# VHH binders against q93235, part 9

Target 1, 248 residues: q93235
Amino acid sequence: IFMKTLDPKVPRFYGKGTIIGVNPGVGYQPWLKERPDSTLIKYNLRDQKSYKAYLEQMKTYLTKYDSNATETRECGAGDSNDDLEKNPDALPCRFDLSVFDKGCSEKSDFGYKSGKPCVIISLNRLIGWRPTDYQENSVPEEVKDRYKAGSIAINCRGATNVDQEHIGKVTYMPSNGIDGRYYPYVFTKGYQQPIAMVKFDTIPRNKLVIVECRAYALNIEHDISSRLGMVYFEVMVEDKPVEEKKEL
Key: E = the ipSAE of ESMFold2; O = the ipSAE of OpenDDE; V2 = 0.75 times the mean of E and O plus 0.25 times the DockQ between their complexes.

## First folded at step 1 (VHH)

Design p02 (framework vhh_podentamig1)
Fold by ESMFold2-Fast, scan of step 1:
Structure p02 (fold): chain B 248 residues (1-248), chain A 119 residues (1-119)
Amino acid sequence: as target 1 above (248 residues)
Amino acid sequence: EVQLVESGGGLVQPGRSLTLSCAASGSIFSSYAYGWYRQAPGKQRELVAAIHGGSTLYADSVKGRFTISRDNAKNSIYLQMNSLRPEDTALYYCAKDYWEESGGYFDYWGQGTQVTVSS
């Protein structure tokens, strides 16, 4: 058995690299549980009611990152969760939401009121998984300028040629993607899943844009049918007169 | 909160097979990770198998004998257990990672289903 629980409430994983052939899925927020079959983020800039549900979902999702000094620790760039695999008393790195302060914070309504909506991108939790670095000369072209060894780069593009013409400028926070210090994922009471945010700076008004986001590390293969290494969603930022349709 | 309900346990003789089922309510199955744990009397709880997307993992003690699978339309995961041994006797638990919620990986546990392998 490659996993043991020393604390009856928290199983621990032992053995780096004992899991072979696993590939993480990619997810996004805001995803509304009331419309679970929909990947559409659609709102009208002139109607605050049209994006209230997205803001509340983002806020709810981010409550998990409230600081807890007893269950997490402050981590610098060279730190990692490596100790979690062998030491049940080791504390996971605290994820700092301040990296999203430039237009993707709760105070900025996650960019929605400004027509620059932010979307959370995260990797599904796989026990013991960690990113493997590309060799310096093998980094994919689309993330070359933002790739950092030890991290997972994120790149979002229009899903078709038409969508790519419309998607406009995209800003990534953190700029180098998801930092590897939060890996490997291990069963730990205070574990904080790392996330990135993508801000759509110049997405056009009144146009549906289909977005494809991919996560990049040597051990991530891309397969949309299994949600491996990539995710699709649609964004529609409307700028239309407010029409309250009250259905009886 | 989403409920997980295990079923399919029972008493079986060594060398036989058993299929465990875990039904999840109120969840989008394919966007979540699921796992099976077991706990024998007086022993620690241990991970047996996990599935997420197209990826699976197995404890060394069950590789080649157990297979984890899922049916997304039925919001269920299964553990097919072949060539059962007395050491597989345990209470088996289904656990889920709440990908879109503040729950951790396998933070939520089902009630368990007892598997007893005895002659």
Scores: ipSAE 0.015, ipTM 0.225, lowest interface PAE 7.7, mean pLDDT 77

Design p03 (framework vhh_podentamig1)
Fold by ESMFold2-Fast, scan of step 1:
Order: structure tokens, then C-alpha cells, then sequence
Structure p03 (fold): chain B 248 residues (1-248), chain A 120 residues (1-120)
């Protein structure tokens, strides 16, 4: 990759926007702790071993949503974690993983087996931070059709013109992004960090695609140098014969 | 040298009060958020209180009983603990960071901890 100018090792917390209540950073999964310097998700459709680590990382990341059921409550539309700051008996909202049952669940191998890989997108935890709504006439064009007041819209594009030609169709779950009912972030036992998933429906085979995902709310600043409100990663879905010599 | 040094721990009877102090050095105090964490034997480490320049947050188990504060002139944070309960018995840690999150291997500064025991 000759045109990549950003250093993936630059931490988002180096910017002033990393102070609480200013601007959250954006993270993704599967990020492999064994390769902390790599933002590359690369696998071969014909080799199940090549994507096993990504599936295990996704499963591991999501187990925290199962273990805290007794320390959380069901939240409907209009509810929020505001009560956690006002009521010592209030429980944080339970995050429902069933929103990912449309091809981004463990049952579907998170889309990896079908060549439609899913990636988790989350906002870093800023104490007391919550999204501020855009005014209707000020919603950025790239999220206008999927923006919902009270929520954080997600948009992923190819990082360069070539990547944008290759990225193809992208599906967002939930379609409106990360629901604001799970904010503000409060340091309390049982807090469940809300997430979205992005599914790459038509990403081409045997091509490296550099992806840029941004989170959208009025109080989220996008800064390339500090990686505020955005994240970069690369996806390469190979469809190549596996040459292994096996003994008869 | 960056360091956080806790003090003020001890043995107290239920219903009493205790104040923990944390002195920060080796960095610009105003650039960081601060928190008090605790860990009881056999339990996971949990955040009890956090403070920034304009906000404070408390865990439900301590809200109304504990108060976190900061002294910018002394580069210190404090945890005032009132109406102590046996369940508050733990090793208490001071922490500093730009933001608190459970992802991507970012590093926070930690103190060595101070023991608080609430026992009759």
C-alpha cells in the first residue's frame, strides 16, 4: 500500500478531544491482541483456519453482554442511562445482541464464511458523555437517510477513491446506528457499551480495501490526524486455493 | 517520573468516615481525568468515583456516601468516605487517564493502592 499516509499506531488519546465530555474515539473488532500493530482483517474463504481467530475474538468481545443480565434492565424507546446519575438503585440499559441476527451473529460466523464479514464499531467511553442531536437541516448527507434523533449514525466508506470503488454495499446494524439510550457512560457495575455492526455485503475477492468509518453526532468532531470520531482498518477477503501437502 | 501515591487507608468501624488522598507527579495534572477504583478479595476491580474539571460520577454502591474532589494547587485528588460498611473493605487505587475505556490496550497510570478495612 503506497498511498497510505496515516500511521495506524497513533493513539486517539494524543488529541485534546480525548478529554472526558469532548469527543469520543472510535474502535473496531475484531482487533487481535496478538497483532496489536495490525489493523488488517485478512482471510481466505477456502481456509476456515484463516478466519478462526477473528471469529473467536468476536465471540470473546460479545460474551460481556451475556454475563451482566442481572445487573441491567430492559430499556425501551425514550429511556436512557440518565437515571444512573440521579437514582442509586437504577440499573444500566441492557444491550440486545438480537439486532445482529441478520447475518452478523455467531450462528452466521459473523458473515466470514459467506464472504460478507461483519465488523463491530464502538465509541470509546467518555465519562458523562452523550450524543447531541443535529438540527434536521444540518445532518451530514452521507448519514441523512439513516440518522435518528438521540442516536449516533455510523458511515463507512473506502479511504481512497480506489477503495470507495471496491468497498461495495455496506449494511449497518442497527440501521440508525448506536442508540443514545445507552448514554451517558457511567462507571457502574453492569454497564453495557452499545455497539453497531457493519457488514460488507459485496466486497471484492482478492483485493485489499482500506475502510474509514465515522461516527456522527453534533458533538463528535472528525479529525484525521488524531483519529477523533473515526477509525481505519483494512479488509482483504481472499478466494484462493489452499496448497497444503498432506500425507496419504 | 510519572507516579500516583495513595494515603489515608486504615482500619475503621462501621458507620465511621475515612479520607483517602492521591498525590500525582511527573505530568500536567489538568490534562487528566482521575478515578478511585477498589478491589475486594475474590472480586473484580471496580470504579467507585471519577472526576474531571467539570463533572463527577459515582458508582451506585457509594453514591450519597462518597465524595470525590480535586486540589489543582496540590496536584491531588481525594475520596471522602462516609457511613462506611463492611462491604467497602477493599484495596483502593487511584488512577489517571485521558479517557477510560475497556478496548485497544491503552494505558492508564495507577497508584499502588491503599487498604481500607471496615470491621468491628
Amino acid sequence: as target 1 above (248 residues)
Amino acid sequence: EVQLVESGGGLVQPGRSLTLSCAASGFTFSDYAYGWYRQAPGKQRELVAAITGGSTLYADSVKGRFTISRDNAKNSIYLQMNSLRPEDTALYYCAAGYEFYDSEGYTDYWGQGTQVTVSS
Scores: ipSAE 0.015, ipTM 0.224, lowest interface PAE 6.3, mean pLDDT 80

Design p04 (framework vhh_podentamig1)
Fold by ESMFold2-Fast, scan of step 1:
Structure p04 (fold): chain B 248 residues (1-248), chain A 119 residues (1-119)
Amino acid sequence: as target 1 above (248 residues)
Amino acid sequence: EVQLVESGGGLVQPGRSLTLSCAASGSTFSSYAYGWYRQAPGKQRELVAAISGDSTLYADSVKGRFTISRDNAKNSIYLQMNSLRPEDTALYYCATEWYESSGDLYDYWGQGTQVTVSS
């Protein structure tokens, strides 16, 4: 019974941990298996070894998008996974990683070397769940300029006023967030979970910044204690000399 | 990598019971969720039952007759099927979402077990 809340193999920051529900949780990467209780992304720009684990985790996480090319289909604007509920022969939409080519790809070391680290944001899977559109006059102000009907907008801010002052410019990829064409999830073989990336373009050096990211759709409520609709993590990009140990 | 092996299918008369089991094997020990699907010839694959955490979900056609359960220590799930009907005849598939040590979530499917309900 205690293992329900204490299992270190389940990423505690990836949503609520259930596929049956009406309100999705939000998770992030890179989460390091060596530090399962940590929400801290901390590295030194001058020490490649300090961010190697984050790069390896990002690469590992994204490997799944290559494995199911023959079990997925290309989806254009206006397409969706709606037919998966009625047609078992329908293929789920393929998620295209090229949307991250603006500095959040493996080729760019996910922005880590340049001090503009990228973080993956995803919603936990809920069977049959679909985003519900806001009415045009009811879109929350913080996502109004990046909201697209049929999609889930992502907004990341500093968790406190001090963090918001320090967080700087944030870039979202795709700019309109997670496209609704990848919903619903219905336990389909070969399903590719959609993700967004958030790039911290001007985060200050040597400062801990606590970040709060929220997912926006009419049917997403925000509750941090249940990891519903939102997530917290911390970022610290250091710019400090590399020290050698005195004892070898 | 996780492999799912279904068992317990067979030929049974209407009104009888069967218990299907699904055993998961692999390096990852925990599972996020399990589901049972079925597909009859010429019909669409449908979700029969699912279990995730302490929550369960059943298709209307089986509610009150089928019960899904799990044994996390054995990495196994079960589908207890009571009061079987000819329309329950199908190939039954076990599916799971599994957390790997990488912190990633993967879907795995079994190869299916046949259930035939006939006089």
Scores: ipSAE 0.017, ipTM 0.454, lowest interface PAE 7.1, mean pLDDT 80

Design p05 (framework vhh_podentamig1)
Fold by ESMFold2-Fast, scan of step 1:
Structure p05 (fold): chain B 248 residues (1-248), chain A 120 residues (1-120)
Amino acid sequence: as target 1 above (248 residues)
Amino acid sequence: EVQLVESGGGLVQPGRSLTLSCAASGFTFSSYTYGWYRQAPGKQRELVAAISGGSTLYADSVKGRFTISRDNAKNSIYLQMNSLRPEDTALYYCAARYDIEGWDEYTDYWGQGTQVTVSS
């Protein structure tokens, strides 16, 4: 609630430039521009019109990943955007949307029509920032089974004990989170912001669930008051009868 | 509107120092990431240095010679250039990036550039 006292249109970022470096904020989509003060994703499974705006926002957001063959390069294992700091002719890694083909693609209406909505999670861009790996014995319990060195793990939970009971099964794509090959961010033409998607597989119908998603790397601190390393939003998947507008 | 105005360029001899200034106006200064880019004749525009919060980034060609800094009270960004070389000759641009938190959208603002010529 206190988060609504902050102006979402004024960017806020914070650097802890001692040993740890800067601490990124976390963003999500779909966040509707016509309702910038709302973090509520609410729709009715029986009314396709009720989730059209969310689908359009997701599609609009993802247009930035359309093919830019001359401005990006294919990156395999062992490649990274580290070259962007050293070589002015280096091209940023192309982000592959096919990693979302398991129920979070445009073809699947991003899971909305099946009651398994997908949400995009991204880190706010901080110039020169890159994830620092946890030591293997220090990976937080909640991401231990999905953490990969060189990547940023994502974990979403219910914000309260009641929400956690209701949130159900969550699937992450990619399973290891946001790949670090797309960092560091610099002012390069064609840079493609890496993202992850979170799919709510068994979220209950007709219940409001408050969700907290956190990003995990050694140099990401979690602080709700400062909106560091985490984000909140609400999901309500309704299953209600639809009535036609009276003609007269 | 966001406006960036560069100053401090000129003709300077090799081995000497020059300070570029960038005055920013229009929005809250501390909300932006700032950078210095340069473009030499026949070359693409390249990042020289950048500053965001407490972090700085430098191109390998200028590390140890150039220092980027900011003065929030004066809404200004500086590039201190030491031990200048003929290869540093270029048009230098100040840039500011405004990232709309949560939307993953940004707007870049550019100055008109200031010429730095290093020649005997």
Scores: ipSAE 0.013, ipTM 0.380, lowest interface PAE 7.7, mean pLDDT 81

Design p06 (framework vhh_podentamig1)
Fold by ESMFold2-Fast, scan of step 1:
Structure p06 (fold): chain B 248 residues (1-248), chain A 121 residues (1-121)
Amino acid sequence: as target 1 above (248 residues)
Amino acid sequence: EVQLVESGGGLVQPGRSLTLSCAASGSIFSDYAYGWYRQAPGKQRELVAAITGGSTLYADSVKGRFTISRDNAKNSIYLQMNSLRPEDTALYYCAADFTYEYDSGEYYDYWGQGTQVTVSS
């Protein structure tokens, strides 16, 4: 007889009760397969081994953008995936990873080595869903300086007043968030899911910070219980001496 | 990682109906978008219909004739094909795409074995 390994299932009930095509959930990376029920990103600046798994996870996630390059097209301003629904020869818009070249690329170790870790933010796929623009006078205050019509703005803050005091400066790439040209998702082969990255520029050392990230468009409601339009995770960047293994 | 098994294909005369079934196992059913592709000899594989939790999409050539549905209790996807035409003759494949968080490139294309549909006199 063998004891079967119990595979913990990642909670997927966040789409339950969602009105069709109206409220995408938000996901993040790096999420580690070996700790599927954990939302904690914790590492020690002085120990490269402590963040190796996060770097490998980020690299693995981004590999899919390379494999589908020939099944995509370059999209400029005014282009979108709207024609994919009715045009069998249309190619989905190619997602350009070079937007992350300022400190959130593989060459920069996604900011982990420098204590400025980057986190990927993405929306769950809903067939036919598109972001709806806010009216100019209705853009939420927390994103108004970075909101662009046709895009989904991202904002990350401390989940509590204490966390907000600690979170420090946050940089968004692209600054205007996720561009709407990559919508709608229509189950097309070669589809490249758009993402944004959030860089924690001045997160304090040796303090746990609970982060809440929200996606902003008129047709995105925020509900933490259903993880609609928002996501939670924790970040702890330690700066502690690497302790020698005690052999005694 | 999801495993897909198709059934319901066969030989049918023009104007008749067939229902294809796709049984999914190995992962949480509701985490995926599901769809039907078809491929006729010498042609590229093309999308026929797709479904998420409640949103559907159809190719123009089948819209109004085919209906995709899902049964969460049975972990199954169905394609009801009405008013079949000789041009609908193809191998039909069930496919799944992970909709939540991320999916690695190593596990991106989840496909079934395919089921043959032949529309002829």
Scores: ipSAE 0.183, ipTM 0.598, lowest interface PAE 4.2, mean pLDDT 81

Design p07 (framework vhh_podentamig1)
Fold by ESMFold2-Fast, scan of step 1:
Structure p07 (fold): chain B 248 residues (1-248), chain A 120 residues (1-120)
Amino acid sequence: as target 1 above (248 residues)
Amino acid sequence: EVQLVESGGGLVQPGRSLTLSCAASGRTFSSYAYGWYRQAPGKQRELVAAISGGSTLYADSVKGRFTISRDNAKNSIYLQMNSLRPEDTALYYCAAEGLYDEWGSYEDYWGQGTQVTVSS
């Protein structure tokens, strides 16, 4: 037994008496540090102060992509971070934030002011993990029209039938999801984790909507009970009168 | 803030084993990827091993000889070094990098280094 746990060629993860396989977790932003136990994004359109914390969190999160050209390199279609494992001088692919300029940038207050809030979706970093392509005829129906080989498609829906009726139109940036050129992660200095953004174009006012977002690649399992390959959060865009501050 | 303190270095004969320990204090330990780097005299710093969640990575020069492991309960990272060779002589650094940026900031932390010398 002890000899098996010491084998460096066998990936090891041990918790509560179980051995668990590698499957990337899905995360989202904005997630506020002052409310770490909350997955609720709630704000009032009539009160700019109610969404300021979300905007600041989004800006802070995206600051990590401000690294200069010396720390990263330009990567085109077909490129990848494969050489990071072999060459200590290799530079990781630079992640381009301009793909979010269609309503999910700082200039647009990430859609919050217009009632079309944007949410960042990312995969947790797993050393050496790469997305595996679906066979062309095996792409899940819900991402079929937006799947690109070499990428991880993202799909967000209402978590229940009621939420699905309310969620409305959702826009994905990039439309094909997270590009595989930014994989693998191999503990490289200056690594830029790829992200996608999801914009809620027609989410209703004054209604709580529970959202489920899933990441799609052949080697990403989806399991609700373990929350594998998926993430949940709630969105509530209020449109209600603001209480005037009263000096006492 | 995360503080990393290495220990376990020393002078050891070729063919022997040595275990390096890295004690982490501060923020949530399990949210970080951890690695061991080394820097030999006159050479640049190189990655020797890394661990993130259930996954590990090893440099070709140490694969099969070194094992990286983590003890979340003790907030510690270990590097078990077997069959040590003179060319393993270096300052060994523990490093931490945010595995998931839960607060929207990247943080890279480095220890002070611990000297490993392999000689007769």
Scores: ipSAE 0.046, ipTM 0.462, lowest interface PAE 6.2, mean pLDDT 80

Design p08 (framework vhh_podentamig1)
Fold by ESMFold2-Fast, scan of step 1:
Structure p08 (fold): chain B 248 residues (1-248), chain A 121 residues (1-121)
Amino acid sequence: as target 1 above (248 residues)
Amino acid sequence: EVQLVESGGGLVQPGRSLTLSCAASGFTFSSYAYGWYRQAPGKQRELVAAIHGGSTLYADSVKGRFTISRDNAKNSIYLQMNSLRPEDTALYYCAKVYDESFGYTEYFDYWGQGTQVTVSS
């Protein structure tokens, strides 16, 4: 029976056979398949070999957005994936990578060569989950200048006081974060996971910076211990002589 | 590095049952969502069932007949297939769909070799 599948620890069912989630986790890229347990993005500006793996990972990750019109549809402001729950023939919204053309595209090597590395931020997939808008007077201070109703704002800071002093200027693309038109996710074929990118414009050389990124919507709680609604990673942009020259 | 190994397929008569198993190795099992997909001859690969923590989803064609489950201690997921129909004949694949941890997204779907299910009339 349907009722025998309801557990107080499991999200309530919503819609025919759809289970809604409550609080999404946050993920990031580039994640290297060769170092799956590492959250460290570390490279040397003087050694192109040191960041090639990150560039290839970014390019490879983004190839999933090369869907054609038969699997996705164009969505304007005010559109959403709401029909996906009721209509199995409905097409999910197409995600447009051109929003990253200002320094976080393949053309700009995702900022790595210039020491302004870009990092992809995404929400982990929860079946049937949708962002809920803050009321105008309830938007958190750290995102109020970049919050837009219908979007999930992203804010990245240094994880400790020292990291916050070192992180420098961060640029968000899109500036309003992840657009809600790409929700809900319901296992639809051709679904394109919406993402935002954060660019570290002035991160210092030769310093490890621990970064904490949070996603903001009324129905996203930030839980430090479980990392729900937030994620941690480390960035180290080195400016050091190439190792091959040290012993000559 | 990552391996998904499907097993449990076979030739069965309509109305019978099969249990498919998928064993995962080379990465942390409990942090990921897993799915069963199938591909019939001349058809596209389609989602059959998915499991994410305690949450499950089923294709309409198998709802009420198939049950997906997981055993985190054994790094395995299972597909219990009841009341099999000739239309269920396909190569069945296990895939890592997504996870709640950093670094793994749907782009890193891991597809196993598949296990053949044939339902003869």
Scores: ipSAE 0.010, ipTM 0.244, lowest interface PAE 9.8, mean pLDDT 78

Design p09 (framework vhh_podentamig1; at its last look DockQ between E and O 0.33; V2 from the best seeds 0.00; counts 0 for: pae E 5.0 > 2, unsure alone 57.4 < 65)
Fold by ESMFold2, look of step 2:
Structure p09 (fold): chain B 248 residues (1-248), chain A 120 residues (1-120)
Amino acid sequence: as target 1 above (248 residues)
Amino acid sequence: EVQLVESGGGLVQPGRSLTLSCAASGSIFSEYAYGWYRQAPGKQRELVAAISGGSTLYADSVKGRFTISRDNAKNSIYLQMNSLRPEDTALYYCATDYLEPYGDWTEDYWGQGTQVTVSS
């Protein structure tokens, strides 16, 4: 049972700092503040109490996207935040959570209830940073089928050979990742951080799976030894009878 | 965890200069985005200047007159204000984006503000 705040066997991808230079870091949710050294997402399908904290963290994180019509604007195809750099009256693009309604919203308990947990993937903000497109023939194989120019693609895989065998089907929302229209960030009131979600549709029961997720744009570097352009977390979805609390 | 303390405000005549300082308490200073905001009586708070990753940004109303800079050794952000005008009169705030572990941006930290009054 993972009851301690700190577990030294769990990989730790942490820090208050970000990657030096122009390479944004990659983050995830839910991360529990009460266990700051842990990246483990572990719960029992048969015990709603075991995943309540993850649901609360997801809900709290997503409150920043409540509709604020006077602080944001609607953005469609061809729009971007480019105007923020030169127009003092410009509003940042509103991020619409409805893209997550098919299994990664509060209505579905973000997939935890069904054993298909959703995880938010985000990039750290740098003032003025924008994704740079891959050329047509240079898109990495891992994302080639889902890549769209103007977007930041996301791919998650098992960290080891065993994890790669176990991670199963992964659904990306949106499938082409984070749309570039929400860039640049220019330290603007009302800015809404764009995100993607990853749903683990067929994660095995009662097995620990170490997950590596990477963000893909030409100007995002990856380095496995320093964890640049990537994030690690662990998922363990148990399916066990609920244990009775010990009493006198 | 992060605290911001502004200083250097005061009463000055039009055309004169003033330097605001913002001292940051806490670890891991150099990767945060820092900004100076101002709020005049009866107006919304507006961004004046920002700095991150070596890049700077200025409001059009202050371009060429104000300069933001930072000193990593002193954990401090500065706003050099030249050629001050009566319309620059405001309460000036230092602010930063707080980065929680794993890249989650959950809240901005703000200082208490320092008053700048430009009057004859």
Scores: ipSAE 0.127, ipTM 0.515, lowest interface PAE 5.0, mean pLDDT 80
Fold by ESMFold2-Fast, scan of step 1:
Structure p09 (fold): chain B 248 residues (1-248), chain A 120 residues (1-120)
Amino acid sequence: as target 1 above (248 residues)
Amino acid sequence: EVQLVESGGGLVQPGRSLTLSCAASGSIFSEYAYGWYRQAPGKQRELVAAISGGSTLYADSVKGRFTISRDNAKNSIYLQMNSLRPEDTALYYCATDYLEPYGDWTEDYWGQGTQVTVSS
């Protein structure tokens, strides 16, 4: 491509600014591959078999954090994945699942048995993407009390006024959302995707609740049609008599 | 599952150019992310360039010299390597992953590698 004049604002080579117009989508689990067109999480508290598939999907997803433990390192405060771009010997930060031991672990059936189901929230992997901090007076009100510089806050609400009346109390783990130390993703072997979990503490029985979850950082825009910075799913926790005993 | 086949490596003198190709087979090629890694003698494998959607990333050691590109119609990924240095000598690997719409991801896939040797 031949060019007569040069626009100094348009990047014409690699470097900072090489990533153009990127904004992460938001994902959730459990999403069942057997029902790829469905975002509905629906189960009956009185029927253990009705939530087995969700528990298995959660377990399968989380085994990824164990499978490459030798390719990761412990990261404390001040550590990050920043050096993965420059250091061929650097190991990605290990993601600690014990933060979910407050009712969102396998031992608690991820809250499903108690009617307080947990949902994994993640940002879609984008190469080289990092969260940018809000300025202190610019943090959105809905996450202000749980926002921490260097992290991505998560907020889940009812999608409509009726859903918001029904959604009840929601607990976030970690409370400050997804820690920025696990960014950037740079195609590193053994990378562990950071996640948060959202626990629906008081979701009503026998009511469909449409949930909207958003991720918050200065460089995350929210657009439902492109699934940028936000995601929708539905939760229905039934408390209904079980049909007569199945032979299987 | 996709299969990756690298080609285009060889022996070249310092300051010259090589183009590496990675041919992908299987379904959903256009929805995959791709990267080029290299492993020099006695060192761990490192990322040199990556492409995902509209974004690219380059290691500092190759910025300004290497360019990654893709041709979705040909199911191919390319690494154009200019101004090669002896330090670029390594086995070069093509790698890929796939992100499910709701945040799950496919296991990383790796090719067999192609040797690049830069020497007089």
Scores: ipSAE 0.306, ipTM 0.640, lowest interface PAE 3.1, mean pLDDT 82
Fold by OpenDDE, look of step 2:
Structure p09 (fold): chain B 248 residues (1-248), chain A 120 residues (1-120)
Amino acid sequence: as target 1 above (248 residues)
Amino acid sequence: EVQLVESGGGLVQPGRSLTLSCAASGSIFSEYAYGWYRQAPGKQRELVAAISGGSTLYADSVKGRFTISRDNAKNSIYLQMNSLRPEDTALYYCATDYLEPYGDWTEDYWGQGTQVTVSS
C-alpha cells in the first residue's frame, strides 16, 4: 500500500534536493565510542596510555580491510569497481593499506607516538555514487597541486585563522586523496571503502587546533551548515610531564 | 546489534505485485545502508536492490520492476516488486551495512529471509 504511490522509476528520496540528498558526508577516525559527543583528539606525547584508545580505534577500524582474499580482488591502476554495478558476481577491489606505510600505519602507531598523528578521512557511503572529475582548469586552487582525476582530493585547514597558523604541515596519504577506483559504492559482500589519511607533521604542542577537512570532487558540495563534503575535529597534542599517580 | 525481520513474502501469480518489508531494530536507522538479496534454489545469493542515503541500486534483472525504499520513521526498508516473473522466485533477504556517524563500519546484518514464489 505504501509503495503504490511511488514512481517505480524514481525513488521517493532520490536526487538532489531531497531530504536525504546525494552529497556525501565526510567522516574521520579515530572517533571514540566512549566519547560519542567529542570530536577532540587529545593525547599526551609523554603518556602512552593517553593515546592508546586512539590506536585501538584505528586498528579496529582498519580490521575491516582484513578481508578474505575470496571476497575481494586485486586491482591494478587501471582497475575499478565499475563492474560491480553490472556484474553481481564481480568482486570488489581490495583496498591497499600500504599507501599509509609512510608514517600512518600501525607500525608507526599511526603517528601518535611521534607526535604526528594521522587521521582517517572517508566519505559517507552512497550507493552508486562516484566522484566526478574536475576539468583540468576547474580544479580548486587549494587542491590543484595534488589533484588527480579519478580521485577525491582532501584538504585540511585550520578552521579559523588562528588554527590555520597552528595546524602546520599536513601530509596526505595518498597525496591525491581517496582513490576513486574503489567507487562506486555497491552494497556487496567484501566491499572495501576507500580512505585517505591526513598526517599532521608539525602540529604544535599543548595547543588546540580546530581542523576542517574538505573533500573535493566536482559533484561534492561543501556546506558548512550541514557539514556536507567536510568534517570538523580538534587535535591537541600535549607534551607534559605525566603526574605519577601516587599508588595509594 | 542490529536485527532485521523480513515480511511480505508469499505465493503470487506471474504479473502480480508483492511488497516486502524489512524492519530494523537496535540501530540508528538512517546511518545504515540497506539491501535486498535473493537466493533461488541452486543459485548463489544475489543483490536485488540496495539503498543508501538517497541513492539506490538495482540488479539489471529487476530494474524497472522493483523499487527499494526506506521509511526512517518506521525503521523499515521496502521492496516493491511489480510484474513478477517465475524467475523472481527465491528466498529474499534483507541486509544492512552499518555506518558510524564519523566513520564507516562494514558489519553486515541479515534477516531470516522471506520466501517469494511466483507461479501460475
Scores: ipSAE 0.022, ipTM 0.428, lowest interface PAE 4.9, mean pLDDT 85
ESMFold2 (binder alone), look of step 2: mean pLDDT 76; pTM 0.766

